# VHH binders against Regulator of G protein signaling rgs-3 (rgs-3), part 51

Target 1, 363 residues: Regulator of G protein signaling rgs-3 (rgs-3), of Caenorhabditis elegans (q18312)
Amino acid sequence: MWRSYKAETPELADETQEVDLNLHDSSESDHEGRQSRSASITSSTSAPASNDVTLQVPITNSSATSPTPSTGSMYFIAGMFDGKEKVNREQPPMPTTDGVEYPRAASWAAGNCANVLNDDKGKQLFRVFLFQSLAEENLAFLEAMEKLKKMKISDEKVAYAKEILETYQGSINLSSSSMKSLRNAVASETLDMEEFAPAIKEVRRLLENDQFPRFRRSELYLEYLEELLPRSYAEKWAQSFEGLLGNHVGRHHFRIFLRSIHAEENLRFWEAVVEFRSSRHKANAMNNLGKVILSTYLAEGTTNEVFLPFGVRQVIERRIQDNQIDITLFDEAIKHVEQVLRNDPYVRFLQSSQYIDLLSKLK
Key: E = the ipSAE of ESMFold2; O = the ipSAE of OpenDDE; V2 = 0.75 times the mean of E and O plus 0.25 times the DockQ between their complexes.

## First folded at step 18 (VHH; framework vhh_5c3l_4)

Design l5 (from k4 with W112Y F113W; at its last look DockQ between E and O 0.15; V2 from the best seeds 0.00; counts 0 for: pae E 8.4 > 2, placed apart)
Fold by ESMFold2, look of step 18:
Structure l5 (fold): chain B 363 residues (1-363), chain A 126 residues (1-126)
Amino acid sequence: as target 1 above (363 residues)
Amino acid sequence: QVQLQESGGGLVQPGGSLRLSCAASGFTFSDYYMSWVRQAPGKGLEVVSDISGSGGSTEYVDSVKGRFTISRDNAKNTLYLQMNSLKPEDTAVYYCAKVTVHEFSSGYRLDYWDYRGPGTQVTVSS
């Protein structure tokens, strides 16, 4: 049970928060249909900023939009970086798994990107991901800003601030006002960190809203997690469907199985509803995600179409048209999808080579 | 058997304050997240605020940030919502909810809101 394991190491999970040891009882929901006032809401701690509301829509595939480091890709990227970065562009080393337990590594994906950045192994893994995604300068800029902040005012601090501007002004994407503030801050010998804040905020927003969600779903992170996954965790998936779906490694293997029987769309819909519910405190984001889910997964005749019981889609459509979008919008749909997944594919997955082979290699 | 009983609602003028209470029984109160949810006339259900089992973590919908404060007393199995600077748009039936949280390793979270109590009416009117 993922939530139980996370609670056993509270110091490791300090920045993840929201631990509840009795979560398994909700999977014993009432089948009699009595007292159906309960609403099912899924929350994600990675809610994006308002300027990127649509980015919260789940991306179910590992994106190949970023160039792979091949001879051609390396040349293209090197040609875009002017100055000393071209001379010193080397892939950072992978962090080892030594001394890392699964809950610690799993917590890197929880909350916002501060969780991964505040762990030395997690930060290094994220740096490798960013390098492979051609975005490592964003993290490097933030690290340089932290180093600058810790320096006492001196000629060395002023020189370092000028080096940061020279190194990064052509490679990080900043608004004109933030770039102006950055240049003015560097020109000042007092080096007031509040003048750097707009640039720091914009770069952190880029990491948070684009790269961190991609890291959480990346093959790089999945492989690191799987190396750490205890066999006992995977064994408990046979007794907890929610435990399977809640585990990144488990969900990955379940997805592969679902693809082999042409039924992945139900899992993608489930993930989209998770994201929808995570926006529960951002009304504009929740409204937009609700509309995107309808058009993406409930539209007739598309490859993403999820089939629902009579009338369920129509009720969702009517509620969206009437601007009645709230945390309950997809409750009947997600309940059905979970039952569809639980009653047949889940049982078959537990008997499949996908699950059995995984168990055989775990410790 | 889970039981939730809300109280403390009433009629108040704009700018006024109310404190809502929810008495809980039938489960280990301190083990669960709790929420206040509300339903305005003709509107859907809105999650107003969440609080962790220990009380150490709280969240609020944007429209009430800085005005509302969620708290809990685990010794008395009671959830509270202090509502200050009330506005007409805060008019709703307020329910407390037992929250069952399934947190995923990827940072995804699956919550179930159980709001089985009768609710308490809050009316903000001149």
Scores: ipSAE 0.012, ipTM 0.474, lowest interface PAE 8.4, mean pLDDT 75
Fold by OpenDDE, look of step 18:
Structure l5 (fold): chain B 363 residues (1-363), chain A 126 residues (1-126)
Amino acid sequence: as target 1 above (363 residues)
Amino acid sequence: QVQLQESGGGLVQPGGSLRLSCAASGFTFSDYYMSWVRQAPGKGLEVVSDISGSGGSTEYVDSVKGRFTISRDNAKNTLYLQMNSLKPEDTAVYYCAKVTVHEFSSGYRLDYWDYRGPGTQVTVSS
């Protein structure tokens, strides 16, 4: 039973920032008619002569006495890189896999940062990742801000806001503007929560656009997924090549194997085509991706050159040239690559220590 | 066995409306992304719209945005496409398709269609 992952495609919140391009149509009309002067300047051709100036560069033999390199004692100023006291922040504990099924954990990589943050185990795993990445302060700040927001008592709230500023002002990388706003908010006797909004927005943006993407690609996350992977899933890969490629953990192990036999370009091409096909509703994205795929994988002499049957490449090139790019552009190419992968690398993978060791590890 | 059957196609005047339906069977309908795909005469396959298993996420090709609405009733195993303000350029065979999805570190990716129905003809003509 292939539990079809409900790929909840996150609603890309189309923050259509209406950039109010107030194009001030400054229509200023100024007419001025300045005149046509025709000046006729004449073409004179003169061909002057080839004078052969034999510059006798004199070979001045200046015996530059090699100055004895004064052994300047490079005092290695072992600059006290005072290792900034890594504030002995205890590493956050790893979340256990107890009560977590594979689909739940796999869903943390889907969508936006909220998917991982709204899950207790996901949030904890993400916290560990942030700690390892020296970015845990970002999450801690957001949590502190959430706590602050829930506080009702004014004096305690003001005190806590001051504590937040003192704790995070040196550890969070905020813009000068956001930091100024934060400082002003805390300096105010009347805590206006709106003054914290720039800092919160910026930290959320950092998590969403930098830290979360890194988390999804991290070995930490992959290892956690692998621990949750049912053995039955991996066993089914022996019967389904599509199942192997369609699973993040399976594809990772297959990638390692393909790298060992110098065939990884085929998988990279496959991934690129999948990405291309996933952009099916975005014509410009498809066009760009199609051209990138052509240049990266189908151009002669590239490091990622994929071998295709005669004519398949030419058809793709022609279609791109003719601006006939659609979801079917790579259909023949990907079929061929999948067949190549199925016929040898896949069979070898199933017999490899990479696959066998994985099976032995899984419960 | 997976089965998909489209209905609701026909002849309509420009500016008219049609509602396509697709009856699905042989799989857990709610677990899969579904697509409407069309093929115009002499053109290739074009994806029109996608919808997530839950129905919470939808996407449209630009040419149909604001005019077409994809929806699903998981209790009835039925996919729908409401087509409003139809244009001659919308003339095509419309197919219901089950979407293959892959897991990536960057999120799920919608790949190709593993199954399609026989299609229903939509003709927009004056």
Scores: ipSAE 0.468, ipTM 0.801, lowest interface PAE 1.0, mean pLDDT 85
ESMFold2 (binder alone), look of step 18: mean pLDDT 83; pTM 0.845

Design l6 (from k4 with E103M; at its last look DockQ between E and O 0.11; V2 from the best seeds 0.00; counts 0 for: pae E 11.6 > 2, grease 25.2 > 24.2, placed apart)
Fold by ESMFold2, look of step 18:
Structure l6 (fold): chain B 363 residues (1-363), chain A 126 residues (1-126)
Amino acid sequence: as target 1 above (363 residues)
Amino acid sequence: QVQLQESGGGLVQPGGSLRLSCAASGFTFSDYYMSWVRQAPGKGLEVVSDISGSGGSTEYVDSVKGRFTISRDNAKNTLYLQMNSLKPEDTAVYYCAKVTVHMFSSGYRLDWFDYRGPGTQVTVSS
């Protein structure tokens, strides 16, 4: 089979060359001829897992129009916890793994939250996560809007729209303009879904900016993925550092090992660069992330410092000064960091109880 | 065993339309992303479009956006590509491919193409 990846910028198009993915299961038989060439694969994307790099980056906070999610009122709705009535709040059931293969579940983390929401098992898992995070009302509102959209124009549809407004008007965090549009659409009984779109879009942004990134790195999602992970995938990590690093479950266990030897900084840097690359469509955000990565990981004397070959930091600094910022900004640094991880911690991980105990649990 | 069989190719005039189909068997179709991949004469493989297992997420190469539509019918285990406003540059063998999408979130996806069919020829000429 052919192996490929897809670039989204002109500079990244040079990385669309065919390369082998070391996650290929050699025990599977395929009946098609395979065209492949030996090539090293450097993983260039993954969701950051460290709380030191992603949520603490001020890019979102430097925008006057973008709120930063918090533990506060955004996720704790007064109507849900008021003493006005007895509240019977049941946790939703965990989705089963029946009929789900690892690649399907892994794909839920790709792109934006629409991917997880468009899969019945993924949506249910995300609902459990949101319930545990006291944010399920956002998904419930979106589901209610989808049900409303599918209803025929009727007195029942109008009544349901009014019920949605009454249920959620005090609990979801909308701008005053979007709330007014929602109220007007319900009050006039037009039921034009265009008038609901501002509210729907705003709630989806709330999910996208905080809850979905937290879901992707949550123990809940990782445990679900681990239950699905074939032992053969994890066995292949002994043959491929890139396979280990590119697998969400693999990175999780590798991080635990790295922490045990006080050597997580290179993995944290790698993940920060992935987040930097994910901001490719917002130049100000990317520029800010690049500066934060430089000051957090490449500055001498920080607790997160990574060591780079002579001159590599200076090239990064110069490119930032010249406003020559693109996805490739940290490519030389990443190559070095991956080599450092490959040469020693990776070999030690494969001999560690962290890896061996994981293999004993997998099927 | 996994089988993929493309159909619906042929000769069309510029500006014409074709609908490609791919019949799939031997795996749980709805669990996998599927792709259309093409190879123009004398050129390498190009991923034209992909679609998630549920059908809720689609992607297209820029040269076909607005002209091509990928879809799937999970009840019939069939993948489709509706091709409108065809251009001579669309001339290629079109392959249906089963895809494993890696976990990389945001930015890049690493697509692993497990299987493809034998392909169907699309020729756009006057």
Scores: ipSAE 0.000, ipTM 0.212, lowest interface PAE 11.6, mean pLDDT 73
Fold by OpenDDE, look of step 18:
Structure l6 (fold): chain B 363 residues (1-363), chain A 126 residues (1-126)
Amino acid sequence: as target 1 above (363 residues)
Amino acid sequence: QVQLQESGGGLVQPGGSLRLSCAASGFTFSDYYMSWVRQAPGKGLEVVSDISGSGGSTEYVDSVKGRFTISRDNAKNTLYLQMNSLKPEDTAVYYCAKVTVHMFSSGYRLDWFDYRGPGTQVTVSS
């Protein structure tokens, strides 16, 4: 009985505000036909002779009279560790959960950094995360750049650009090239916004590729989601194992439990197979992930070794070897692992303090 | 009960076009990702295209990009695959599938098919 798991796909409200991230991938394929002149450098190996210059360093015995150690006042240079006044930036306030439904908050982790930044509560939560991560300046810089772009008055715009440079030049982690471009832009009498583009791009890349991924898996975000989780969702996990795994709050709690009973490798394998299946449109990605899964979870003696029935591993190995990798590669393996998880760990989890305490916390 | 039924398959010459349809019933069609998958003779299962519940997100396998278009009419509970510039290598049984989606900290993940139709044969031959 394949119970149709109603994945409550949150209706992502189609507020496609086209943030036209025109990533103009100008892949200018400059086909410069550099003619490979095969210069035959004849390596004449002439072995020059090892002249053993025995430098007789004369042992001049100079009896330097040990001057009496003047009690140099250890000026405790109390190193002014002028702790750079960590600009006592007050911790940004946590967003309230008021008016936020679980699907909305869950959507912040979906897609790219724009999803969280385009939501007022999401952006605020992300700001708190960035503050805790000592990276809040990146977001503040982007906001300042957006403000700068909207300014019409030239003199005020130039003044604000100077203020931005002064404020962020020591706090944002930019490449030398981007910083130089930023400085040049601010030094110009005619503020060319294109000169800011390298810095903006670099900061956006940092947020997207480093900070945002960390945010999505952060305790801060997970706790916020848990606070929004309807009790009815968690109650349904008692009836649906798929529901438990399909919800990342549920899966988190289940992971904690599995860790306590030394069965977490099964969940990791499950996640890896889901990731493999999610890469269904990218043949190279599927091939690579398939090999990684084999080596990480199905190889003997691995830290994450998952126990499979005899022959299941061999079929997977053969298919990988024969380049017969498709979305079905791990079907038998994952069914077995799911069955293992359903039969014991899942049942125990539902009776555990981990689950019971969660239910008691939820409204 | 979930039901999926493909139609629109047939024999077509290279360079021709077909439009596949999939009639869905027994579930809230708009709430689910849907896929077109195909299986060529002696080959594995290939996911051709995916579409979100709203239709706002679509993905394609590289071999069909620019030639195939997945779409849906949620009012009619129907999934479509417009196939243009068909090639002999597109010969396969095409299946409509309802996709299982999981929520991860890193976003949604498209997983396995909880239901798949009986399929429709597409043959591209001169």
Scores: ipSAE 0.751, ipTM 0.950, lowest interface PAE 0.6, mean pLDDT 86
ESMFold2 (binder alone), look of step 18: mean pLDDT 82; pTM 0.835

Design l7 (from k4 with K98R Y108F; at its last look DockQ between E and O 0.05; V2 from the best seeds 0.00; counts 0 for: pae E 9.4 > 2, placed apart)
Fold by ESMFold2, look of step 18:
Structure l7 (fold): chain B 363 residues (1-363), chain A 126 residues (1-126)
Amino acid sequence: as target 1 above (363 residues)
Amino acid sequence: QVQLQESGGGLVQPGGSLRLSCAASGFTFSDYYMSWVRQAPGKGLEVVSDISGSGGSTEYVDSVKGRFTISRDNAKNTLYLQMNSLKPEDTAVYYCARVTVHEFSSGFRLDWFDYRGPGTQVTVSS
């Protein structure tokens, strides 16, 4: 779905008509981020990546907490990484908000990690996140590879390639075959960059599939976004349920409210269906997500269980058993969940201290 | 105040090329996704392409993919659309638009526009 609107200024701004998209699916167009991707995967390590290796990076399907800066957390973090090196770790500086508008910062979460990495403020914020997550070596390795790629063949390039291997071979979690390819590539005197590709690809997949999704849902990124959020954006949530759910900050505050009334499961289901629909071009991933959603949210007796009208769950179960899994699988269920959220919790949220206090703090 | 001014439209034969430009002022250009939107006579607005503030992420409507290229020069506060292999179906008024809400997920997007320029006419006829 596509929209346009007029902004108020001392001079009149041009008004733009609302745009339509013929292939529009309203459920997918109303969310702002893909936080449901982590929620739709139970306790397994089968993230959207194709590898089955157990990663040494602490990645879970729960909302993994960024490292907290405290004396206890600092000692724990230092002890996890390397007993041979200094235990006194210093966080990289936070990027300032000076000159950053909300849409720029919100865009860092869109698409893939190239968006955040191609923005100087976004890249710095992501570096802080990776530091707190004990994963900063992954980005540093990719940066070193880009520097190496730009160098002409020389004794300096050969020396730098050997330095990269020495620096990172003990800290980067690569498969045996990718590590072997990296060692062979460095041992080659011609330094063919295509021999580095397996290692680069594997580290890039880790950033894309594990760390970037965690960044998008992190308290670090959320706090940065909230600092920038205009009051006028939040005021429009009173007139648009879709606007509330589509905004990362708005969804966060709505989630807190839903927890206070023990009703977060409907939002988690909504997020999981959004993730399911976003995987429509990968049939195996979509099939797996559909089954996970059924077992996680529609199974009787769990705290994740959402309640559906008579027969709706059974139709979903039958379609999965008959291998009739497509993007419409949860259409009736998500329509019900959206009605449940819109008709009562949304109205109550707009009257709650959660929303009112947020408005009072925004500029 | 926010100003957007398109240029580069005109009349061109099918298969030809045009390069649209949009001069932006009155805001921090690099902070915003920007879009090209078009409107054929009697039709609604169609988002043709958008580009992230850094220029590192682009999207296109399927009908122009491979033929159109969006780009930006943040030092010059200028947005571009290179249009190649033009077809009569591309005939429209093309607008430069500032985007407030960005892409939710790959393949789908929600764009909220707060400003657009007056537009530039592109006519492709045999």
Scores: ipSAE 0.011, ipTM 0.313, lowest interface PAE 9.4, mean pLDDT 74
Fold by OpenDDE, look of step 18:
Structure l7 (fold): chain B 363 residues (1-363), chain A 126 residues (1-126)
Amino acid sequence: as target 1 above (363 residues)
Amino acid sequence: QVQLQESGGGLVQPGGSLRLSCAASGFTFSDYYMSWVRQAPGKGLEVVSDISGSGGSTEYVDSVKGRFTISRDNAKNTLYLQMNSLKPEDTAVYYCARVTVHEFSSGFRLDWFDYRGPGTQVTVSS
């Protein structure tokens, strides 16, 4: 029973910020008719002569006396890289796997940063990642801002806002504008929470666009998923090649194996085709990805060249040239690559220490 | 055995409306992404719309945005496509398809169709 992951793809809130491009159509009409002067400048051809100036460069033998390299005592100014006191911030504890099923953890990589932050275990794992990445202050700042927002007492709220500024002003990488807004907000006798909005928005953007994507690709996240992987899932990979490729942990282990036998380009091609097919609603994205795939994996002499039957590449090239790009563009190519992977690498993987050791580790 | 069967196609005037239905059987319908796919005469295969297993996520090709609505009734194992403001360019065979999904570090990726219905003809003509 392949429980199809209910990937609730969170609605990308199309914040279509209507950038009201008030293109002021300043229609200024100025007519001025300036005249056509035709000047006829003549083509004179003259071919002047080949003078053979034999520049006798005189070989001046200047015996430059090699100045004795003064052993300038390079005082290695061991610049006190005063190891910035790694503020002995205790590493956040790893979340336990207790009460976490594999699908729950797998869902943290889906959608946006809110998916991982809204889960207690996910948020804790993400915190550990941020700590390791020296970016934990971003999450801590957001949490402090949420706490500040919930405070009702004005004097305590002002004091806490000052504490937040003092704590994070040197550790969070904010734009000068956002930092100025934050400072103004804290300096005000009346805390306007809207003045904190630029800083909050910027930190959220950093988490969403940089830290969260890195988290999803991190070894930390993968290891946590592997710990949650039911042994039965891995056992099913012996019967289903599609199951192996479709699972993030399975595909990771298969990738390691393929790298060891110098066949990883086939998996990379497969992933690229999946990405291409996933862009099915975006014609421009499909067109661009199709061209990138052709140049990266199907061009002769590329480092990631995949071997295809005769004619398969030419059909793809022709279709791209003719702008006949649709979801089927790589169907013959991917079938061939999947067959290649199934016939030898997959069989060998199932017999490999990589797979056997994984099975032995799983509960 | 997995089965998908489309219905509701037909001839309609420009500006008209149709509602396509797809009856699904032989699998847990709510566990799968479903797609409506179309193929116009002499054109390639176009994915019109996708919907998540829960129905909470939907995507559309730009040419149908604001005109078409994909929905599902998991209790009835039925997928729907409401098509409004139909245009001659919408003339195609429409297929209901079950979507394969893969786990990636960047999230879940919709890949191919492991099952597709026989299709229903939609013709938009004056």
Scores: ipSAE 0.823, ipTM 0.967, lowest interface PAE 0.5, mean pLDDT 87
ESMFold2 (binder alone), look of step 18: mean pLDDT 84; pTM 0.851

